# Ledger of designs, part 2: VHH binders against Mitochondrial Rho GTPase 3 (MIRO3)

Target 1, 175 residues: Mitochondrial Rho GTPase 3 (MIRO3), of Arabidopsis thaliana (Mouse-ear cress) (q9ma88r425to599)
Amino acid sequence: RKVVQCFVFGPKNAGKSALLNQFIGRSYDDDSNNNNGSTDEHYAVNMVKEPGVISDTDKTLVLKEVRIKDDGFMLSKEALAACDVAIFIYDSSDEYSWNRAVDMLAEVATIAKDSGYVFPCLMVAAKTDLDPFPVAIQESTRVTQDIGIDAPIPISSKLGDVSNLFRKILTAAEN

## First folded at step 14 (VHH)

Design v1 (from u1 with Y50F)
Fold by OpenDDE, look of step 14:
Structure v1 (fold): chain B 175 residues (1-175), chain A 120 residues (1-120)
Amino acid sequence: as target 1 above (175 residues)
Amino acid sequence: QLQLVESGGGLVQAGGSLRLSCTASGRTYAMGWFRQGPGKEREFVARISFYGGSTYYADSVKGRFTISRDNAKNTLYLQMNSLKSEDTAVYYCAASQSLYYSQPSDYDSWGKGTRVTVSS
């Protein structure tokens, strides 16, 4: 059984901790993780089940939350060595969240490239139960097309609709 | 394809300040400033992310220079304070159309440059 390590990036209040909790079966309201503004790491481990597939083929997915200070983006080369796939989660109702997530994507991708690491990057549009910011569709489409990544994957932890994301993460890691 | 036009260069006394501008003909993602002094190779000065949330500076200009951008105006800025004679150079604006923006080769478009001369 193969273990896939997914690094979870995103600005504050983007829903990183909520996603991790959902992954391990914790309720949305059980999110007790506080962001103290310091660089910290949290992780969640679970099996991802594929519909119609025998359980013996299930893969283990590790979600590793990377918390970055607002005053800068500092990520070591060594930290990315274990990354099989990176997701960049943002609050789809907050333009600043999108902007910051994209900036993080560029930074991580640049560091990875310079370090000789290759892994897929996915954008994740969280909190889709909220109204999107006005230019969300246009910006998300344009930016992702221009930089050559897939369109953002919509999720809502509040609605419990995250199962498809985990499968997509695994698929991305396999390609 | 993308045109970059620098402005704001000139003669300034040591300890003085200048503000450079770079206007792009269209939308850009990551952008940066480079400079080439007399008899020197082109060197990195500063870079800024797509939406300006991340900045990085060469050690030689940290604390003195500030890079910023206005995406609505497709304009990049470089505020240069406490200028030194060593800052004398032609300053070039560069833009990246990809995720990457650390290496000079990551930048797809370059301006013609604006000359900054710092006198002692």
Scores: ipSAE 0.823, ipTM 0.926, lowest interface PAE 0.5, mean pLDDT 90
Fold by OpenDDE, fold request of step 23:
Structure v1 (fold): chain B 175 residues (1-175), chain A 120 residues (1-120)
Amino acid sequence: as target 1 above (175 residues)
Amino acid sequence: QLQLVESGGGLVQAGGSLRLSCTASGRTYAMGWFRQGPGKEREFVARISFYGGSTYYADSVKGRFTISRDNAKNTLYLQMNSLKSEDTAVYYCAASQSLYYSQPSDYDSWGKGTRVTVSS
């Protein structure tokens, strides 16, 4: 049974915890309780069912939230060794959130490269139930195209719409 | 091709300050400053992420230099304080068009450099 480890990056209030909760079937309202300032690493484990695939072949996906302090990117190089895929979640209604997420992407990717690690990176546009920040679509399209990654995957934990994010994560990890 | 033009170099006394600017002809992502002193190899000075949220400095300039950027102006800055004679160098602006920006090879565009001379 293949286990895929997905590291979840994103700025504060980007919806990381909400995503993890959604992944394990917890309600959005439960996310408010996890906002305890604890530096503890949060993770969620669940099986992802693939359409048309026998249940015995289901892959286990581990979402590991990586909390990065705003004052410095103290990501252990060694920690990245376990990463099969990285997602960078941002609040799609907040330009700052986008900016920070992209900066994090670059930082993580750079650290990984320098360390000899290669894994796919995905942008995740969270809170799509809110109005996007001005020029969000144009900016995200331009940036992702320029840096050679896929366009952001839109999700809304509040609406219970995570679309095919988890499947896309698994697919990315396989490529 | 993206053009980078450095400015702000000059002669300054030890302990003095200088602010360098680098203007890009277009949109850039990660940017950095490098320098090459007399008889030395080009060395990393500082780098800044796409939107400026992440910065990194060489140990030799930490606490003295500050890298910043104004994306609206396509301009990169290097505030240099408490300058030392060993800071004497040609300072180069560099820009990356990819995710990576740690190694010199990660930078696709380079300026012609601006000379900074710190007198003893």
Scores: ipSAE 0.849, ipTM 0.941, lowest interface PAE 0.5, mean pLDDT 90
Fold by ESMFold2, last read:
Structure v1 (fold): chain B 175 residues (1-175), chain A 120 residues (1-120)
Amino acid sequence: as target 1 above (175 residues)
Amino acid sequence: QLQLVESGGGLVQAGGSLRLSCTASGRTYAMGWFRQGPGKEREFVARISFYGGSTYYADSVKGRFTISRDNAKNTLYLQMNSLKSEDTAVYYCAASQSLYYSQPSDYDSWGKGTRVTVSS
């Protein structure tokens, strides 16, 4: 369909909010939820062109930032029903960011499988304009090969690489 | 072929403590502990994510058992406190080589088990 829901996971300070901010368009304000308490979710929406051989198609891409609770990561099985694609962002200069993102990926993928939900999961290496943490390339290559997932998609904090990420998200959502 | 070897089982008095260890022959990802008591089916005890950021426990052991890991030593631990007679079982270490780790079918490698007997 024309609307793609992308859930954005990752530890704090990995670059989730910066990614949403760079996404062209309006962010929905979660102040609309104030009378029922706080929400740990932020949204950004825009239209993204998806060029074709004989025609172009536009898609609406919704990025939903998913936050972590203090006592560990917890996600309702029901919340994943809306997910078309999940991305897991980590700070490529920070080994602990990588560790936390991989643990989130495994947890979310396990919940999705148990719930019967099918959506692609992508890892995103953010801040590639900075020095990577020691052994970063070796570790990410080994882990992704061993567990059978795609290598992380690199993005830079400075260079507008995020447009290419958005296109890859849409391509992945097509199955 | 990943090999898992449990140790630390034995006889312990109710209310006591015991620590199980499981050493893997190589690199591991998600891991868990399962047990099979007398006359019962094998049941989940605890599981831990690749780097230890997420842990989960069966309700029957929550607050009494602690799963942990030391990836530098390829070793998984289960600290069992406040032991009860119903904790008597053979305890199995399990490892998943895939992304998934909730159900027994997600685990590709299993140890032979270590026996824990809790006496009143």
Scores: ipSAE 0.637, ipTM 0.837, lowest interface PAE 1.2, mean pLDDT 81
Fold by OpenDDE, last read:
Structure v1 (fold): chain B 175 residues (1-175), chain A 120 residues (1-120)
Amino acid sequence: as target 1 above (175 residues)
Amino acid sequence: QLQLVESGGGLVQAGGSLRLSCTASGRTYAMGWFRQGPGKEREFVARISFYGGSTYYADSVKGRFTISRDNAKNTLYLQMNSLKSEDTAVYYCAASQSLYYSQPSDYDSWGKGTRVTVSS
C-alpha cells in the first residue's frame, strides 16, 4: 500500500483546517474546523478510493497542514523532503488570500528546487460558495498559465464539494 | 520584451539613505535586487515575491535595506538606510518569469543598473 504525503499550504482563513476535517469525515460545523491558524501540527489521514480499482490497492493520503505566519515564511528545507505533493489553498472570495497563496507557492517551490526536491504543486480555490473576488478567474488563469501549473481546483467545504480534489492530489503525485 | 529601468542611484555619505526604483515595462512576477561592487562579482541583495508577501535579504543588508513593490505601477523599490562604503556598487533590478526567484539564473530580465556610491 502506497502512502502519499500532501503538504497543505495557505493563508489564514483559506480553509485548510476545514479541508482536513472534511477529509476525515468531520462536519463543517464542528469546533475543530477552526481556521484561526495555530503553530500546532495538524494532519489528516484517510484512504482514497479509486474508481475501478480493488480496495486492497487503495492509496493512503496524508494531508499535513503547514502553519505559516502571515508576517513571514518559515519552512524547514528538510521538512519538504517528505512532500509528495503540495497544495496551496486560498479563499476564492478574497484577493489577498489568492495573493498570499501564490507567494507561498513561489517560496515553497524555490526552497524545494534549491534543496533538490521535486513535487507537483496544485492550487485549490476554496469557499466557492462565496462570490469570487473581482478578476479572480482572469488573474488565476493568467498566473497559473504563466508559471506553468494547472488551473486552481475549486472546492467548497461548506457545501461538501471536495469530491475530485483528493483524487487529483493522488493523480498528481503519481505523475 | 520586458524592460527594467533602475533609478535613484547617486552619491551619498556613509550613514545616509537612498531609495532605488525599478520600473518595468509590463507585468512582472518575483523580482530582486542585485549589486556589483568594484572588482567584485555580482551578488544578491534582496528579493520579493509576486505580490510582495515574501521578502528575503542578504545578510550584509538585513536590517538596513527594505525591498517593496507596487504592482499597480509595475515598480520595485529598495530603501537603503545606514549606508556603508561597502554598499558602493551598481545596483541591478531583476525579474523572474517562473516560480523560482533565488538564483540569478532564475531571473529572466535585468536592468542596466544604477550606480550607488557611498563616501566616507
Scores: ipSAE 0.852, ipTM 0.941, lowest interface PAE 0.5, mean pLDDT 91
Fold by ESMFold2, look of step 14:
Structure v1 (fold): chain B 175 residues (1-175), chain A 120 residues (1-120)
Amino acid sequence: as target 1 above (175 residues)
Amino acid sequence: QLQLVESGGGLVQAGGSLRLSCTASGRTYAMGWFRQGPGKEREFVARISFYGGSTYYADSVKGRFTISRDNAKNTLYLQMNSLKSEDTAVYYCAASQSLYYSQPSDYDSWGKGTRVTVSS
């Protein structure tokens, strides 16, 4: 059984914590620190199955939320060695959220390449149940095509959309 | 083909200031400034991300130079303050159309350069 480490980037209020909260509850993490004080890192662990498929090769997916501060990421370059897939979540209704997520993608991918770490990077368009910002589809399509990554994966605030994301994360990790 | 045109170079006294501009003929992503001094290899000066949220500077210019961009005008800027004789160089604008932008090989479009001369 494989464990896939997925780092979750994105600007504040894009939906990172909500995604992790929606993911929790499928497995145990007996080494988790409590959120009531002693560490300030957010992890979610669960097993991911495709509907209608039961297998001894089910995958464990770990989502690690990367926090944002004025002095950069709460993540060292060395910590990127553990990353199997990076996702970059933005609020599809907020152009600033898109701008920041793209800049984060370029920054993280560049740091990883310079450090000798290579992993897939995926864009995630969150809050698709809200109105998108003007030109959102045109801009995201052009940018992702130009820089050579897949179009953003849409998710809404509603739980049904997130299962598709988790499967795509696992597929990307296998290349 | 993307074209990059630098401007704003010239003669300036040590301790003075100068602002370089670089106008692109079309959409750009990450951009940077490089320079080549007399008898030296081309070296990195500063770079800026797609939407301007991240900037990086060579140690020799930190605190004195500021990179910025105006995407509505397809224009990159370099504000150079507290200039020193060792800042004398031809300054080149560069643009990356890929995800990466830390190394010169990540930049696929280059301007012809603008000369900056700092007199003592």
Scores: ipSAE 0.641, ipTM 0.836, lowest interface PAE 1.0, mean pLDDT 81
Fold by OpenDDE, fold request of step 23:
Structure v1 (fold): chain B 175 residues (1-175), chain A 120 residues (1-120)
Amino acid sequence: as target 1 above (175 residues)
Amino acid sequence: QLQLVESGGGLVQAGGSLRLSCTASGRTYAMGWFRQGPGKEREFVARISFYGGSTYYADSVKGRFTISRDNAKNTLYLQMNSLKSEDTAVYYCAASQSLYYSQPSDYDSWGKGTRVTVSS
């Protein structure tokens, strides 16, 4: 596939928008300013270049932010049809963010299964420039092991450390 | 497999309230309540996500029942208000060990059930 659609889930303030902005080359500082007034772009598109790979094999990655209300989960069956990979981003310094992200993961996975859709799911630990919540490592390890998902991918938009995530997303979509 | 033990069932008058509890022998993720009335098939009542952020209810109990959990106590609850005769059933606690918790088959562990009888 030349185009991979990645659905981005996560609670409020998990860093979804920041991730999307970084993906399209917007600086973190720009993101902080844009939260006040700019059009809620819910998607970002960019090419992911792989070193040593012929340019014609470059893949286009689409990150689509899916907003879920705190009081409920509104995701239509049809909405997931285009999903090649789902990521669940959470603030690694906030236990509530983790909890909510895991709940979202379960919900999305359940809906997908019921709908006959199969796609890989990845946890993304954002804001790693901050101190993790006290039980973060233990809880994330235990939960991901128990439910059979890969350990969370650490990123920091503030530090600009997100390059590995996009590659992992593409890799996941190919498997 | 986890052991689940329901409690709190009993006889209650229509319009009354009852609170069910389900204690798990260990860590659980998604959990749910099911019930089986006399001569009826087991039916979904309510489900709750791993950390309790998501809840779902059968239409028949929506607005009357509340599912909640205390993970520190490994306990699931079902607050039943405005009970009706139709709510008479054996109520079963269920737990999922996977991401999925929609279908009965998604639940790996089941309690023995607690009987709720609503009298007219």
Scores: ipSAE 0.845, ipTM 0.938, lowest interface PAE 0.5, mean pLDDT 90

Design v1 (from u1 with Y50F)
Fold by ESMFold2, look of step 16:
Structure v1 (fold): chain B 175 residues (1-175), chain A 120 residues (1-120)
Amino acid sequence: as target 1 above (175 residues)
Amino acid sequence: QLQLVESGGGLVQAGGSLRLSCTASGRTYAMGWFRQGPGKEREFVARISFYGGSTYYADSVKGRFTISRDNAKNTLYLQMNSLKSEDTAVYYCAASQSLYYSQPSDYDSWGKGTRVTVSS
């Protein structure tokens, strides 16, 4: 019944749109055939259920893609007030994608704290079915341990794998 | 314990330029520059994210100062252009190992500072 707002950050081509497309709900992209105005906001909505649990405590999860311009984020500080969980998705085969995602995580977390908002931040390693960039496991392990966040959550093209991510997002939001 | 050593401070005439460097003894994450003028509290100057993709500047220095880093050399830089007498201060290099890096309390490692004096 509770609605959880998850903001999805990450560099271009890291897999943000693919993740939203895999999540059932109201999703759309910014291609040239958009018919619903000039907004840059993208989102997907669905109900998330735990396997083997039947109750009215199922959660509604909203994934909101945050797009990045050449000179900054498309999201205001005020919009962060609605965020319950932030995820930072990167292409695990691309070291530049990792670098950008970590920088976004630090920037967003800092802006949120300065604005009085506190929410969990999670790293998500996308495209794990591709070869990881050299030293990817070593670098991600070191950085996440050093700054005190959970190890990146891996996802691939497999649908069940993505559903596990959504449940981990909801678990983080409850803390 | 991470060690940070600033260099490049000195005397410069108003309108001039100066480049500060900060060498770290090991791996660093988010970093920043702060300064303390005579009789003033330490104030924020500029900050830079882990890999250099995000930068932020105090309004008083925006457009004149540029922060950058070279992680292969464990070095942070501050290029200061169009210097004014108000920029006279001790400049401190700082590093944060947390997610946060905007306020002095977010930084857990500090250099001893390098003095910049801008003469009229």
Scores: ipSAE 0.611, ipTM 0.817, lowest interface PAE 1.1, mean pLDDT 80
Fold by ESMFold2, last read:
Parts: sequence; structure tokens; C-alpha cells
Structure v1 (fold): chain B 175 residues (1-175), chain A 120 residues (1-120)
Amino acid sequence: as target 1 above (175 residues)
Amino acid sequence: QLQLVESGGGLVQAGGSLRLSCTASGRTYAMGWFRQGPGKEREFVARISFYGGSTYYADSVKGRFTISRDNAKNTLYLQMNSLKSEDTAVYYCAASQSLYYSQPSDYDSWGKGTRVTVSS
């Protein structure tokens, strides 16, 4: 059985931690505070049934939140070695959240290509229960079409139903 | 097709400053500056993501050059401070129409260049 590692990127307050909390299984905030600083890691693990015609096999899906340092976003080639799928979450009501998520996507994809890593990248439009920022649908459609990725996957933070997203993540990792 | 036009090159004394501009004829995503000095191959100088949230610099220019962009004007900038004679080169603006923007092959559109000469 295959374990799928999904890295969760996105600007602060876009909904990363909320998504991990809704992915019921094992969630904790790893506090490594000591004399040499702190690393905040948050991940969730659960079994998810693979979407397929013949399959009754479950997959283990690990969602790992990627945190932003106070002085910027840093991503090393070594950190990406474990990634099977990357998702980039933005707050659909906040234009700056979209801008930051797209820049993160470009940075991560470029580092991955330079390192020879191959994994799909998905955009996730969070907080769709709020009003989207002006031109949000037109901008996200144009950008995703131009760079050759799927349109952002919508989710609602208030409804708590994200099972469709998790299925799409597993489908992307399979292909 | 995308057109890129550089400006702002010229003659400057060592230690001086110049600001290069590059105006694009349309929508751009990631962009970068490259340069080619006398007898050298074209080399990377700096690159910037679509909204400016990520920037990268060659080691030879870190701390002296600053890349920036104004998407409302379709314009890319390179502020060059503390110039050295080794910075003498033709500077090229480049734009990527894909997600990738580290290698010259990632860039689909190139300007004709603007000459920077640093006198020593």
C-alpha cells in the first residue's frame, strides 16, 4: 500500500491548519522550541479510499502544512524530496492571498523542476462561503490555463466537507 | 507575440548607480535579467515571480542589485548600485510564459538588450 505525501502551501490565514484539522486522523502541532529556535510542523494522517473502478484498497494520505518563516518563504531541494503532491491554498476573498499563493506555486515548481522532482501541483480556493475578491474567477481561470494546471478546487471552511478535495489529491498523485 | 524593450543603460563610473527598465507589450508572468560581458557567456543576474513575492540574485550581484516590477505598467526594473567594472555588459530582459523561471530555456521572450559600461 502506498503512502501519499501531500505538502500544503499557502499564505498565512488561508485555511491550511483548518484543512488539516478537518482531515481526521492524527493531527498535532510539533513544537521543537529549544535554545536554537523553533520549527512549527503540522500534519494529519488518515486512510482514504482510492477513487477507482476496481479498487477497494485504501491509501494513507499525509497532509503536511508548510509554514512560512517570519522573514520570508524558504524552500530547499531536500525538503521537496518527500513530496508526492503539492497543493496551494488561498483565501478566495482576498486578492493578496491569491497573489502570494501563485508566487509560491511558481517558486516551488521551479525548485522541483531544477531538482528533477516530479509531482502535480493543485490550487485550492478556500473560504468560498465568503464573497470572492473582484475579478477572482477571471484571474484564476486565465492564470491556471496559461500555466497549464487545473482550475482551483473550491472548498468551504464553514461547512467542513472537504472529502472531494482529498479524493482529487489522491487522483492527482496516481496520475 | 510578446515584445520586451530595455532602457536605462549607459556609461557610469565605478561605484555609481543605474536603474534599468524593461517594458513588456503585454501580460507577463515570471521575469528576469541576464547579462553578457566581453568575451563571456550570457549569465543570470536576477529573477522575480509574477507578483514579486520571490526574488533571486546571482552571487556576484547580491546586496548591490535589486529586481522589482510594476505589473500595472508591464515594467520590470533592475536597480544597480555600487557598480564595478566587472558589471560592464549588455543586459537582457527576459519573460517566461510558463511556471518555470530559473534557466535561460525557461524564458520564451527576450529583449534586444541595453548596454551598461562601468568606467574604471
Scores: ipSAE 0.604, ipTM 0.820, lowest interface PAE 1.3, mean pLDDT 80
Fold by OpenDDE, last read:
Structure v1 (fold): chain B 175 residues (1-175), chain A 120 residues (1-120)
Amino acid sequence: as target 1 above (175 residues)
Amino acid sequence: QLQLVESGGGLVQAGGSLRLSCTASGRTYAMGWFRQGPGKEREFVARISFYGGSTYYADSVKGRFTISRDNAKNTLYLQMNSLKSEDTAVYYCAASQSLYYSQPSDYDSWGKGTRVTVSS
């Protein structure tokens, strides 16, 4: 497949919009403008280049932000049919953000399974430039191991290179 | 193996309230309540996510029952209000060790159940 559809989940202030902006080369400072309460789905499209690989093998990655209300989310079964890979972003400095992201993961995965859809799920630890919440590493390691998913991928929109994340997303979609 | 022990069942009058507890012998992730009434099949009552941010209820108990959990105590709760005779059943606690928690088969551990009898 030349196009990979990645659904981006996460609680408020987890850095979803920042990730999308970074994916399309927008500066971090532009994130402040996207908080407009519009219920509109945000998406970003770009090509992901693989080092040392011929350009004709480049894949187009679509990041689609899925906004979830605090009181729950209505994710239609039909919407998940288009998902090749799902990422769950959380603020690594906020325990609540982690908790919520994990709950979202479980919910989305359950809905997908019940709908007959199977796609890989990745946890993304955002804002790693901040101090992690207490027991963050232990908890994240334990939970991901227990539920059988990969350890969270650390990123920082301020300081970090997110190129590795995009490659991992593509790799996950291929497996 | 993870052990689940339900408590709090008993006899209650219609319109009354009861709070069930389920204590796990260890760490659990998603949890749920099921019940089996006389002559009926086991049915879903409520479920709760790992950290309690997501809850789901059977239509028959919506607005009356509240599922909650205290992870520090490894305990699941079911607050039952406005009880009806139809709520008479053995209530089972269940725990999932995976991401999934919608189907009974998603739950790996089950309690022995606690009996709730609602009298008219």
Scores: ipSAE 0.851, ipTM 0.941, lowest interface PAE 0.5, mean pLDDT 91
Fold by ESMFold2, fold request of step 23:
Structure v1 (fold): chain B 175 residues (1-175), chain A 120 residues (1-120)
Amino acid sequence: as target 1 above (175 residues)
Amino acid sequence: QLQLVESGGGLVQAGGSLRLSCTASGRTYAMGWFRQGPGKEREFVARISFYGGSTYYADSVKGRFTISRDNAKNTLYLQMNSLKSEDTAVYYCAASQSLYYSQPSDYDSWGKGTRVTVSS
C-alpha cells in the first residue's frame, strides 16, 4: 500500500530517462539514510510526501521506464498486472511525439482493459520551456477531454514542476 | 451521428488484391475493420490507433492485409493482398469515440459494409 508502481511510456527522446534521473535523490524532510533514491536502467525509486498527510505516511514511488522496440514496447502484457498508474510523456515541441504518445496510450489502455487490469492513465507534456508545436494546446485539450482523461500535466527543467507531477501520480493511484 | 461509408468492394479472383476505403463524416480516433462471412458471425480483421502508430491484425489476415489511415481526409484503408475464398465477406468499417478499440463493443459507429467476393 506504501509502494506505487508507475509505468512511464513515451516515444524516444520525449524525456523518460531524464524524468527518472530527476526523481533520484529528491530532497525530502525525512532524516532516514535509506530514503535516497536508487536507479537501475529501467527503474527509479524514491519517497514522495502525500498531499495533506503527515510525513510518516509517505509513499514509495517506483518509476519504471518502458523502453521502445521497433514493433512495440519492451513490456509483456502480463507485466501490466504490476502497474498502479501509467504516464505517457511527450515532447510538447514535437507533434510527432504527441501523436506517438497518444497512440501508445490507446494501445496500452486497450491491452489493459482486455486483460482485466485497471489503472489510471495520465498524459505528461515535457519540455514546456520550448515552443509548443502548432495547435498543441487545442489538440491535446480536445483529445484528452474526448477520451475522458485529464489534460496533460506540464513539466519543464524546474524541479518544482517535477515534484508536482509525482504528487499527481500518487493521487491518481489512490483512486 | 458520425457516418462511415465504405467503398472499394467487389469481385476479385483468388490471389488478387483489393483496397477498401472508409470515409468518416467527422473526426475519428481509433478505427477498425470487421467482416461477416456467409453464415458466420462478425469477426475482427484489423485495427489502428488514433494516428496510425499501432496496428493489430487477426491471424487469418496477418501478412496479407494492411490497415492504414489518412486523418487529413478522415479516411481509413484496408489493402487486401493474396485474397482467398475464405476472405469473402461483407467488410465493415468501425470507429471508436473512446480510448478502447479491440472488441466490437468498443466501437460506437459502424458503416453499412462493402461486399468482397473472392472467386475460384
Scores: ipSAE 0.635, ipTM 0.833, lowest interface PAE 1.2, mean pLDDT 81
Fold by ESMFold2, fold request of step 23:
Structure v1 (fold): chain B 175 residues (1-175), chain A 120 residues (1-120)
Amino acid sequence: as target 1 above (175 residues)
Amino acid sequence: QLQLVESGGGLVQAGGSLRLSCTASGRTYAMGWFRQGPGKEREFVARISFYGGSTYYADSVKGRFTISRDNAKNTLYLQMNSLKSEDTAVYYCAASQSLYYSQPSDYDSWGKGTRVTVSS
């Protein structure tokens, strides 16, 4: 009954499309489905209800992929009013992906605060089945601890179990 | 406590250039430049994200000023070109230890400032 709007940010090729596909139950044996900058996925909004929970506690989770432009996001500041939770996904094997995701996090959080919008922000480390970039764990731990957010939530693009991520998104939105 | 030290201010003729530097005593995240004239409120000049992927400028300086950083040296820069008399101010380096970096209240650490005077 309750709809949770989760905005999915992250640089190109970070795994945004793969996450949305796993959210609806798709599996790509021996491959990954990565977003490489196409705008065709701008409105690929998916809905999933929590199964097995009885009763008025059922929730619908919508993941909305935020597309990337040369100068930022294909998303207006006013559109952030609909955001209940923001996640910032990065490719854990790519330091540039991490750098860009953190910069996006700070940008979005600052814009939201200045606009009067309040929502939790989570970082998501994708492609954990690949080798992480050098110093990845040290850097992500230090940054998230210093700025006061939770450590990145790991997911695998090939062997991923994203149910833990969805649970954490819904829990964060309960506030 | 994080210490920020600005340098590079001085007297310059209108149309001239200056480069400001700000050296931090340790690791920094989002940073910015602000300025203030006598009897005026501190105003935003430019800000830069944690890893430098995003920069923002006040409308009054767009196209003339460039913010940049070198995280290996804990140093923030402001290249100031085509200077105008209204650019005369004390320029402050600021660092944020949180996600937020637009308002002066978002910044936890401030330098003592470096004075820029632009003569007509």
Scores: ipSAE 0.633, ipTM 0.835, lowest interface PAE 1.2, mean pLDDT 80
Fold by OpenDDE, fold request of step 23:
Formats: sequence, C-alpha cells, structure tokens
Structure v1 (fold): chain B 175 residues (1-175), chain A 120 residues (1-120)
Amino acid sequence: as target 1 above (175 residues)
Amino acid sequence: QLQLVESGGGLVQAGGSLRLSCTASGRTYAMGWFRQGPGKEREFVARISFYGGSTYYADSVKGRFTISRDNAKNTLYLQMNSLKSEDTAVYYCAASQSLYYSQPSDYDSWGKGTRVTVSS
C-alpha cells in the first residue's frame, strides 16, 4: 500500500485541525474545543477510497500539520524531505488568512526548490460555508494563475465537504 | 515588461539612516533587495513575500534593515538604520513573478539601482 505524506500548512484558524479531525472521522464540534495551543505536531492517518478501485489498492494518506510561527518561517530543509504533497489551507472568509497562506506557499516552495525537493502544492479554501472576503475569487484566481498552481480547492469542514480534497491530494501526489 | 525604479540612495554618515524605495510599474509578487559594493559581487540583502507576511534578511543587515512593501502603491521599501561603511553599494530592487524568490535567478525584473554611500 502506498503511503502519501501530505503536509498541511496554513495560518491560525484556517481550519487545519478541523480538517485533520474530519479526515479521521471526528466530528466538527469536537474540534472547536481542542484549540490547545500545543506546539505538538498533529497528524492524521486514514485510507482514501477511490471509486472503482479495488480495496486492496487503497492509498494511505497522512496529513501532517506543520505549524509555522507568524513571526518567522523556520522550516528546515530536511523537514520537507518526506513531503509528497503540500496543501495550504486558508479561511476563505478572511483576506488575511489568504494572504498568509500564499506567503507560506511561496516560502515552502522556495525552500523545497532550493533543497532539491519537488512536490505539488495545493491551495485549500476552507470555511466556504462563510461569505468569502471581498474580491476573494478574483484575487485567488489571479494569483494562482500567475504563479502556476491550481485554483484553490473549496471545502467546508462544517458541512462535511472534504472528500474531494483528499482525492485531489492523492492525485496530485501521483502526478 | 515590468519596470522597477529605485530611489532614496545618497550619501549618509556612518550610524545614519536611509530609506530606499522601489516603484514597480505593475503587480509584483515576491520582491527583494540586492546590493553590489565596490569590487564585490552582487549579494542578497532582503526579501519579502507577496503580501509581506514573510521577510528574510542577510545576516549582515539583520536587525538594522527592514524590508516592507505597499502593494497598493506597488512600492517596495528598505529602511536602513545604523548604516556602516560596509553597506556602501548600489542597491537593486528585484521582483519575482513566480513562487520562488531566494536566488537571484528567481527574480525576473531588476531595477537599475540606487547608490548608497556611507561615509566614516
């Protein structure tokens, strides 16, 4: 069975923990309380079922939350060696969240490049149950087009709409 | 083609301050400052992410220089404090149109530079 390591980046309150919890089948309501500021690396492991694929070929996806302090991006080159896919999650209703996520993307991508690592990067627009920030669609479209990445993948942990994301992550890892 | 125009250079005494500006003719993503001193190779000074949330400085300028940007004005800034004679150089503004912005080759556009001279 192929294991895919997905590093999850994003600013605070972008929904990283919620995504991880949802991935392992924990309810959204349970996640709201675990904002324990623990610097501990959070990870979630689960199998992703692909339609039409024999169960024996199911891939294991590991979501690893990478916490980056707002004051400094200290990501070691070695830390990215295990990354097969990187996702950058942001609150789609918060412009600051978007801005920060994009900045993180650039930083991670740069570090990876300099380190000789190549992995796909995906933007994830979380909390789509909320109103998007002004010009969100325009800005996200423009930025992603300009920098040559796919448009953000919309999700809502509250609504349970995350299944497509995991498949896309796996697909990205294969390309 | 994106044009970058630096300004703010000049003569300053050691310990003094200068603020450099770089105006871009259009939208830029990551930007940076480089400098080339007399008889030296061009070296990295500072870089800033597209939205300004991430900054990085060369060790030689860390704590003294501050890079910032105003995207509404398409302008990049470099606040230089506690200037030293070693800071004497032509300072170049650079802009990236991609995700990458660490190496000089990552920058697609360069300004003509502004001269900073620090006198003892």
Scores: ipSAE 0.853, ipTM 0.941, lowest interface PAE 0.5, mean pLDDT 91

